# Designs tried in a protein design chat: VHH binders against Uncharacterized protein DDB_G0275255. Part 29

Target 1, 266 residues: Uncharacterized protein DDB_G0275255, of Dictyostelium discoideum (Social amoeba) (q8t2u0)
Amino acid sequence: SSILKANFYYKVDWENVQCFVPPCPKYTIQKLNTNEKSQKILDFIFPNGLNKTTLLGDESKTLIVLGTTQPSSKFPNNATDFLVTRVYKSLPLGNKQTSTDKYYMFGDNGTRCKTSPCPNIVAALLNVHSQEIINTISQPYEKNVGFLDSVWLSSKNIRSDDFGLIGQGTIKNGVISISNSFIYLPDPPIKCPELPLLKCVEGNSMTYSRDENRCLVSPRCTKFGVCTLSIPLCNKGYRLVSFPSTELNGCPKFFCDPEFVNKTHK
Key: E = the ipSAE of ESMFold2; O = the ipSAE of OpenDDE; V2 = 0.75 times the mean of E and O plus 0.25 times the DockQ between their complexes.

## First folded at step 24 (VHH; framework vhh_7aqx_2)

Design ab5 (from aa6 with G55S; at its last look DockQ between E and O 0.72; V2 from the best seeds 0.00; counts 0 for: pae O 3.6 > 2)
Fold by ESMFold2, look of step 24:
Structure ab5 (fold): chain B 266 residues (1-266), chain A 124 residues (1-124)
Amino acid sequence: as target 1 above (266 residues)
Amino acid sequence: QVQLQESGGGLVQAGGSLRLSCTTSGKTFSSYWMSWFRQAPGEEREFVGAISRSSGYTYYADSVKGRFTISRDNAKNTFYLQMNSLKTEDTAVYYCAAMLVYYGDWYESRYDYWGQGTQVTVSS
């Protein structure tokens, strides 16, 4: 006897308000790209494989959820739960949102050009059946975040798989200026493949490249070179990761990855 | 404008098989979820199945699960419905449809583009 309800994309908010009489909902949701009033939510029911304790509380203010409401399992007449289908989380250190910002997903419209700019991107409004053709997605994070993996982020704009980002931004003259990007969780969506074990001859060490999913790939034995001992620091919300890089003759290559994504190497 | 065209419909005896194709003109659908719907006379259009842009996920209505198979070939810009063990209640006009944004449901209002339909008739 399940009730089939339509799913929508919602922005989550949270307040740690003192409450003396249950139920005490501390979350609200607001449907993206609409003027609907926020709705109180007691609990979120997440898909398997997500750690909801890491996503809730004050950190929930950074979430977009896809899903629908249902009566609370504990307080069915007095509270509402949210059944989550997908979760997206904003990267730290975006730009301040503007009053004209909307929430979009992006796709390739099939246009191929000899010159730039090329109007080859479909920007689709979430929750509202409307699309617009653009030529450029402008991200703020390369400027705002040191050592960000720009290949990884760039790959999230338009994916060949089903796990692209949601962009919050304003479209003007065929360019979307992104204020905040929301990353599908978990990231990476598919566990990195295991690598073969190599035995390197004396004087060589195992080195790698990192692909667009932050997975180590292409293991090789490389003669170690002279390395700089300078260790970068990451902005708040980002954690330092490194790996012995083939490109750098075995020296560590550093990235500052968002703290909320899964580690893919040590 | 995106153009979807179904083909492969026709008359088939119950228990038989038929393969429908959906093609596109001048545009790649690599960023789109692709779905099949069907509509019997006097009925509302109903969901048959869907395939993700990567082909990593497929979904089927319970009435066709195990009998129908959806696939796609993005290099050929072609999307397929293989229909086996056909029943007379499978008689309908079959439509292909495309949507960019995934919502976790298959309401026809989600779809951005539709084909013109192809008739499938299953006789006893």
Scores: ipSAE 0.645, ipTM 0.840, lowest interface PAE 1.3, mean pLDDT 88
Fold by OpenDDE, look of step 24:
Structure ab5 (fold): chain B 266 residues (1-266), chain A 124 residues (1-124)
Amino acid sequence: as target 1 above (266 residues)
Amino acid sequence: QVQLQESGGGLVQAGGSLRLSCTTSGKTFSSYWMSWFRQAPGEEREFVGAISRSSGYTYYADSVKGRFTISRDNAKNTFYLQMNSLKTEDTAVYYCAAMLVYYGDWYESRYDYWGQGTQVTVSS
């Protein structure tokens, strides 16, 4: 678009309300890191083809959107629509938020140290022209979520693309304690590449590794070893995924991926 | 702090080409948006284009679309503005600016660091 719009980050809330006269506003937005009053929203407009139904699910306050408000085209009165640029979804099983929690995006500030701790991370406060230098991001998900892909999650903190996560938390002594992380959607932002089918010799099977985007990569023919028969269970909000792993000599590697992220493999 | 320094400005004839450079120094960030702005005499500063340091995504103002190209060399910490088919109305001081947080807009107030500018003059 040639028109510059003033976008901000908002937390979305909605209630299961019945309209006396449809359509009526069912959503509210709260500007992050501010004390501004919440605004009623009639509809969210997703110009990039995001699935509105999937995003505006049943769990309130789990969505952060970047965008701007505009008068509603569907209701020529005081109704307001929200034009969405980006969407972030809360990762389940975070910690309870505190009153001091703020919302940040993170970046590498280029600092390099010989010894730890190293203040090499910038925590930028969303919607406010402010930032802090930190040395550590402490998140609860590795503890709270069984079989979490920690490589996947960690890679989202500071990325080489524009699809970093939003972290909600408090900074003390160079450490941010994350209560909640919001993942950029869609995830992955780029579809996984198709892999060739290998013709493995007898006794060998095709195995893979998984990269930070949860894509299967580096197909290999591996001799099938002895595998355990136990299948793990995932926490609520997560789905079980598996693949034949090169690291496990052809045995399945298991992960619990958030349900709201796209499947990258069977 | 990030320091930005523009270079490559000068005098060029209409229809000609010029390449500007913006070199970043100091405490640089792995992910930010770099934008080019320009200000003609007596006019307000206007957005020219932007590039993501990380993804390489580019955005251009309509006035320069198809004529200007923004690129980056991360190894050299340098951003470029290739200006082709220059017009007299392209005459301005050109600035590079860095934005640390993406907001999907290009308002001047979003930018954290600014260069000193380089003069581009297009003669008829």
Scores: ipSAE 0.044, ipTM 0.498, lowest interface PAE 3.6, mean pLDDT 89
ESMFold2 (binder alone), look of step 24: mean pLDDT 84; pTM 0.865

Design ab6 (from aa6 with S30K; at its last look DockQ between E and O 0.40; V2 from the best seeds 0.00; counts 0 for: pae O 5.9 > 2)
Fold by OpenDDE, look of step 24:
Structure ab6 (fold): chain B 266 residues (1-266), chain A 124 residues (1-124)
Amino acid sequence: as target 1 above (266 residues)
Amino acid sequence: QVQLQESGGGLVQAGGSLRLSCTTSGKTFKSYWMSWFRQAPGEEREFVGAISRSGGYTYYADSVKGRFTISRDNAKNTFYLQMNSLKTEDTAVYYCAAMLVYYGDWYESRYDYWGQGTQVTVSS
C-alpha cells in the first residue's frame, strides 16, 4: 500500500527467553491505553542517533516507543519487527502506578484566564481519540528526587515542539496526578550551542546559567565568592552534575540529572 | 474556529513541479500538526504527508516519498507541499488538514480542521 501505516504508542517489555533456534523474539509490546494482547517483537529498528544497546537494556517496562510493526526482513516466518519513530524513557523515582493510570500527552488548548485555576491544558489520551481539559499537572519528582532540575522537567510538560513528555497518571477535578513521566529521547533533542571562552580579569572567573534544555548559557565573568564545600549525593538513576553559576557568585550549582539523558556539560 | 485555505493548484505537465500552500487563520493553538491529503476522482481520500508543529518531523506516503516535500513557516501561519516529478496519477484535489493533538496516526478522523481543497491536474 502507498499509504503510511498508522503508528501507535507501546510499552516495551523484555522476556528472559533463551532461543531454541536463534534469533527469537525477546521483546513484547503492549499498546498503551488499551486491553489488547501484547505482541512479540524480534527486533526494534531505531532511528539514527539512538543507541539500541543502551535503550534495550536489562530494565524492563521503562521504555515507551512510537511506531509500527512490520514483518521481519531477517526471517521469512511470522516474526515481527518494530519500526520505531520515537522513544521515551521512564524517569526514575516516580510513584507507584495505579490500575486507573492512563498515558497522556499535554498541550496548550489556547484558553487564557485572569484567575486560577485555569483550564488551559489539554490532556490527550494516547492511541485513543479522547481528550480532557485540565488545569494542573501534579508530579512527584520534585519531592522524590533531590537536586532535580525542576525547570528542565517542567519545561517538558507542555511544548509547542515535538519533544513533550508522556505522563502516566489519573485525572480528577481538573488535576492530573502523575505517577510516572517518560522523557523524549535523545535529550536534549538538539545539541547545546558552543559557548565562547571569556577572558576574565584577575579575580574573576567564567560562570554560566543553565537553560531548560540543561545547556549552559550566558557566560559571564564573575568575582568569585565564598562557596560551601558540601557535595550532594544523587538518588539511584541520577548522576551529579555541576557548573560555575552566575547565580551563586561563581560557586558550583549542583543538579541530579537522569543517567539516561545526554551530558550537556561537565 | 481555525480556517484553512489551500492555494497553488493548477495544470502542470508530467515531470513538472508545483508548490501548494495552506494558510491558517482564526483562533490559533500551539499544538498543530498539519497534513496534506488528496482525492482523485472515484477514489478515496488518501494521506499524502504530514509535518509536526516544530517542523522537525515529516512523514510521507510511499507513493510520494522522494518527490514531495512538506515544510512550514509558522511566522506566516503557512505550510507547503512542494511537488516534484509529478505524474498523471498525482492528479487530485489536494486538501490541507490540521489536528490539535497528535495521537500517533494519520487517520482522517484525527483532524479537526480541513481546507476546501485545490485542484491539481497533471497532464501527459
Scores: ipSAE 0.020, ipTM 0.316, lowest interface PAE 5.9, mean pLDDT 87
Fold by ESMFold2, look of step 24:
Structure ab6 (fold): chain B 266 residues (1-266), chain A 124 residues (1-124)
Amino acid sequence: as target 1 above (266 residues)
Amino acid sequence: QVQLQESGGGLVQAGGSLRLSCTTSGKTFKSYWMSWFRQAPGEEREFVGAISRSGGYTYYADSVKGRFTISRDNAKNTFYLQMNSLKTEDTAVYYCAAMLVYYGDWYESRYDYWGQGTQVTVSS
């Protein structure tokens, strides 16, 4: 017989408080969209493939975790651990949350329209049995972050796989105004496809496009030239990346990718 | 008003096979995990199996593993349960259910939409 554990989505918080007597839990979890009291957590047990050290401490304040509690492996009678099934991490430079914000996942309800607004999006509250139909997901990051890959972010709103974002925001008039988006980790969830090594004739170099998973695609040989382009600066929390772009006739295209996602190209 | 509808139930001899379908009109379930549950008379509804949005992951209760197969065709907006090697113990009303949010478990409270059920009776 299988034993099934009840999982919920929790927001993580952390405080580096002075503690002299182990166990010293420094984390709390709060069940999203509920009035349940926060719980103390000693340790998180992450799925394979995640870098635990980059997710703990101050960085844990940006996390939503799916999973359940269990007695601590180190202090089973005195502390609680959290068994993590999924991790989501917020993008830097969201907007300040408001008191009306809730946490949602989104789906496509199948409605198709010739004109806007189109009520084709289901916004599902996490942890509670409630859904609302909306027409628009409004992200703050395109305005707040220079050189953000807007195609990548837009693709995370509603995906055909299970790796869409969690949006924290307020719904008014069929529009959710997102304060913070939480990205499923790892990103990309599936490794980029391999590309063949091709030789370009002298004077040419390989150029690419970048798809919605930040993967380089559609390799093409393009006659190279000298491009004098200003090198952009990324906001804190974002890393500058570039690639030779087919769209820009071989000149570099720049993005500022979140530092916490995997690199997908040099 | 959207409701899931099961079809394909009926009477079948032990050792036989039956295929259930789950459909709806006016709503796509491409963004939903889909599951089958069953309820025998006087018992609680129990999980049979689940399939991910894309169909890439399937899960089964121990009692049906190896005998039942869940599949979906998102182009047709249709969800299936193939039941082979049926036993008298498989007699129940079978329900399809849909959930948008993945929780890593299959409790009834996770599901947003339910069908009205279809009877499967396995005679010896």
Scores: ipSAE 0.593, ipTM 0.807, lowest interface PAE 1.4, mean pLDDT 87
ESMFold2 (binder alone), look of step 24: mean pLDDT 86; pTM 0.880

## First folded at step 25 (VHH; framework vhh_7aqx_2)

Design c1x (from ab3 with V101I; at its last look DockQ between E and O 0.44; V2 from the best seeds 0.59)
Fold by ESMFold2, look of step 25:
Structure c1x (fold): chain B 266 residues (1-266), chain A 124 residues (1-124)
Amino acid sequence: as target 1 above (266 residues)
Amino acid sequence: QVQLQESGGGLVQAGGSLRLSCTTSGKTFSSYWMSWFRQAPGEEREFVGAISRSGGETYYADSVKGRFTISRDNAKNTFYLQMNSLKTEDTAVYYCAAMLIYYGDWYESRYDYWGQGTQVTVSS
């Protein structure tokens, strides 16, 4: 029955200024969708399983964090730490944000339609008790990023679990135009299931499909095929991955995955 | 506007059991976290438990852990609270509530929809 501070969603910022006398807070947090003043943060306490060193510093400008403040363990009367419950990181190569952009999470409201557009999506403002019904989430990344796994990204818009993305964008005429999407970390949020070790007869090799969580699934033995020699190149911030694909008769299928998500194969 | 509807409340002797149900018409809550709250006379409304969208995660107030079980069936759009080993201190009006956004806390201001409540009375 102790009084605890409420959790909110914050955008993280960082300033590279020299500091000669501790405490030296180099981060700020700004509560999303509000006019509240930014607050200085000395350190972030992340959940287990996240690589703190790769998330902070210059990279912290790409983060949204859910959590609450607490007195610094080192300077309890002079500095503030942030206890992180969740962290989200923006995909590279979004569009430039506009002055009307806000931060949303999305849900399926249960409406089903025979024709489009279908107003079946709830867009909820983070930190503010306000919701709007929309019919379309428009992502910039299909156009901006070659070989992006579009099934993976579209699955992050609305999920049956609570690990969907945060979208920064503007709603007009029932459509949200996303400038930047922030992906829940770690991705995948649940480790991929282990695949059984199959033995294929001579002349065959094991092939796969990839599901919406980037996990290899549906292993099958496929007769060796003849494959093209072309290997794509990924945009900055993305890394090339491949797997022997059932759909391509054992030839490699390629995706460009964000560098900050976990590898799910090979 | 749209309201959740609780059922299954009533009078029960201490040590007994009840199961509460939460339903709605014309609204599907499969994308929502669902929670139970309760309010005794003269008390503030307090969190009882919550269940994630898929049912894969459950949370309980310390006072009810091990005695109460929260569950959901998204195919039936139905949400349950099984209450066992009831105590007189469990006497309250019980409310179901729904929230779209998970904040890592259970403040009632997080919830977008509330039921009308059902009375549970536990006699000694």
Scores: ipSAE 0.618, ipTM 0.832, lowest interface PAE 1.5, mean pLDDT 88
Fold by OpenDDE, look of step 25:
Structure c1x (fold): chain B 266 residues (1-266), chain A 124 residues (1-124)
Amino acid sequence: as target 1 above (266 residues)
Amino acid sequence: QVQLQESGGGLVQAGGSLRLSCTTSGKTFSSYWMSWFRQAPGEEREFVGAISRSGGETYYADSVKGRFTISRDNAKNTFYLQMNSLKTEDTAVYYCAAMLIYYGDWYESRYDYWGQGTQVTVSS
């Protein structure tokens, strides 16, 4: 066929199997928003830039993949591989996940309003031909994940690039209540730009701001002030990061970044 | 809300080249995946190629792979199809289409907006 094979979105699950006689598929995939039977997968073929070992770890049901199945290169008659086009990783939210919620991707439909609510968001149901217009995406992470970069997360909801998140949730009265967000990997999708090293005068230190990609930007020389000595603790699945902040007069700004995203600064 | 207009079609000899353009109205061009389709006389419309919002991903039908190149200029709100090594079988009306949400496939029903089409005729 002259037409490209269709890709679909799947949730990945791990099977703890002992392999006596190959092939022994270790994974199962479930097509999102469908009642199709799960399929056993021997191996995943990832695009360049992603670490297979890190992604296919022990954590079950934390990955969504876009791609297609194909006969295994090793066992073409007995096993199936999955050719991955895109990978998304679940943002940890503790035990508050609802497994029955549907999966959506979001877009800006171009509508602009002077007053709220504004129906400017398309919520597209993945793998099915269904869309709904909504006015608000309600994320639970700001309330439940301490020191999470809300600017970073919010920027992932609706994007003009290809790196928007997948939201699992329910829609009611123009609002989608998110129960789980899956972040496009790698994150950031583009490496942070290199920053110049400023030579600050005595008493001043180099400080930064952080953008929506978690990159340090806008280096400045700031007079170093008195800083608090408290260091926050991150929730499970998050790592503490900090940088000298312009906003905080040279004091460290703290964030809890997901462990699966790339480090963008020290 | 979004209007698409194709240009650059015409008559060309086999082995020749042609560049099609698709211009879009509005300020949200970068929010859309863009695709080219074509329909030959008596045939069904078929997918030619697609490009992602940022231009980082491109996809081509097997029939045009290696000969056609898709690109976009988001600053100009313009989508392109460079056609090289044209064949008589490439004769068709070429359509540009815009898709807000990428579903993983290239079915016509996924696209939100369509152009009027431009005729490409390749003579022997």
Scores: ipSAE 0.654, ipTM 0.833, lowest interface PAE 0.8, mean pLDDT 91
ESMFold2 (binder alone), look of step 25: mean pLDDT 87; pTM 0.887

Design c2x (from c1x with M34F; at its last look DockQ between E and O 0.70; V2 from the best seeds 0.00; counts 0 for: loop humanness VH .158 < .165)
Fold by ESMFold2, look of step 25:
Structure c2x (fold): chain B 266 residues (1-266), chain A 124 residues (1-124)
Amino acid sequence: as target 1 above (266 residues)
Amino acid sequence: QVQLQESGGGLVQAGGSLRLSCTTSGKTFSSYWFSWFRQAPGEEREFVGAISRSGGETYYADSVKGRFTISRDNAKNTFYLQMNSLKTEDTAVYYCAAMLIYYGDWYESRYDYWGQGTQVTVSS
């Protein structure tokens, strides 16, 4: 039943329509950066460890999937399933896409400059064998999302591993203006390292910093400070997280992390 | 233009070992996957193995698993294929290739850059 096919990156769409006679494929996939006609998909077969509830149904409209089609396991002659190799999910509160937007991954081309702008970024079109040199990736989320972890997001633009984001955007004058960023799942791709247990003297508490993978690091005992009692609320699609921050003398530092990423601390 | 250059090919007795190198001429390829392919006369080019950007992930064709090892040295911008327990069927021209985007497959059309090839001949 499984047929080897070439893998491509697809945008997923979904429509909740009444269907009285199975099979009732409610999903479509559209090969990114092409004008190929959308294809109907009955079901997605995800890699182990992904939360299918957050990925199926209406939530599937936020997905890009890497993979290939195969005959349906339930209706092999009448429907098509999609075998997923990778899943990416859009951050909430991007900008509206424009008609010139395309889908890219980014890399470092090795150029180093003393002055700006520095054309040191490769922007590679997904599915289409084409690359362009740019100098700047402009993200909308720092403006649109309160308490976003900017270090985390910035690290996703160009990584040394394959777990960087997909950027949907338009390139003009060496700058890509991102409308939507799609985050590789799971995030973090590698479980955070465990920290040593510290026992702090009375009047002190254990404090941390947070690294670009949202992992707590550098535990220290810090004397209790006076903290403001302002607790922010996150935009829809984001969850409030906090930790006792070394930078803030033990006071909580807050972030609004996407609800679809794994928790890295309590 | 950027070019990949293989070296280290030659004549080797069956059961022996050989180490191939791939060096770039031009810009660094730190953001690229690297792969080795091979082609025997009259046959299609065949995937041998691949290594991720950081070197943390490697993949191998079934025919070479356990005998061949791919590695990379990003500081030297050099990529390697260590071939052990060589067989006469390993005789081929070996090519290195680079691609930016991971697709979960190793089709030749994925690769952005190719080397010129180096001959490996395994005698019985």
Scores: ipSAE 0.672, ipTM 0.844, lowest interface PAE 1.1, mean pLDDT 88
Fold by OpenDDE, look of step 25:
Structure c2x (fold): chain B 266 residues (1-266), chain A 124 residues (1-124)
Amino acid sequence: as target 1 above (266 residues)
Amino acid sequence: QVQLQESGGGLVQAGGSLRLSCTTSGKTFSSYWFSWFRQAPGEEREFVGAISRSGGETYYADSVKGRFTISRDNAKNTFYLQMNSLKTEDTAVYYCAAMLIYYGDWYESRYDYWGQGTQVTVSS
């Protein structure tokens, strides 16, 4: 069909069903911020660069997709496929999610204040032409996820590159309390730049800082310091990463990165 | 709240060029998508083109592709529509619009803010 269909944001659910007679849709999509009935989906058509098998795993309700439905290429009369434009993955928190929280994206409305609170954030409801001005996005991850890169997460709230997160939560008194954040994939959306190899003098080693995209930056030759021997453990759904840190005098700095984001360094 | 204001419209001869500007309120519009629309007399408003938040992506209607270019100047809180090789069919009121959320389409309903429009007339 030559008719362009509108795209919307959907939450994806998985059904573990045994297929005896095709077609057997095993996915369900629910349009965010609506009471529309869920739709059964046979297959998802993902854009290049994303691993379908990894994304459509066993964990239900961890994926938000932007896109539209179309008749299945395999079963055009009996099944529906979903054409995916964008994908967002839930950041593991370890808590039970409240089903009543709405889904938002955030923007900077240009307001600048000398004092706090400052209503400089617009919270826009997905799929619904509605928005609210807020002054604070309260994320629960810093308190609940050990060694999470707070700079990385904070930078995802409002982005200039259109790859901001989807926040599920409730708004009260100018503050949105986030219950769940969904990260745009792939992350980072742009590959990290290559770094020069520094030739450090004896007793010094190459160290780095990490930017908001989890990329190593600002390589330096740093004298070795005394390091602690403790290695942190990451929460479920996170992997431990480390790099020689300039800030820590060459000692490793540790982070727990979500497993679904791309590795940016060793 | 973001306010949009168009400027640069006017009368131009066919084959000529014109540059429209859309100035936004506030100190930054880094978190917005911007688009140009136009409405000719007796016609429905139509999408002309769009530019991404970063300015790295642009989209154009087939009718203007290769002739029109959209750009952004963050320092001036302004984005532009450079119109080259203008045709009489390009005569319309041109509107700038902004949206917070990307949906992968350019329906008017996606946009949160609209300008008042500026008249562009292309004479034979």
Scores: ipSAE 0.728, ipTM 0.867, lowest interface PAE 0.6, mean pLDDT 91
ESMFold2 (binder alone), look of step 25: mean pLDDT 85; pTM 0.864

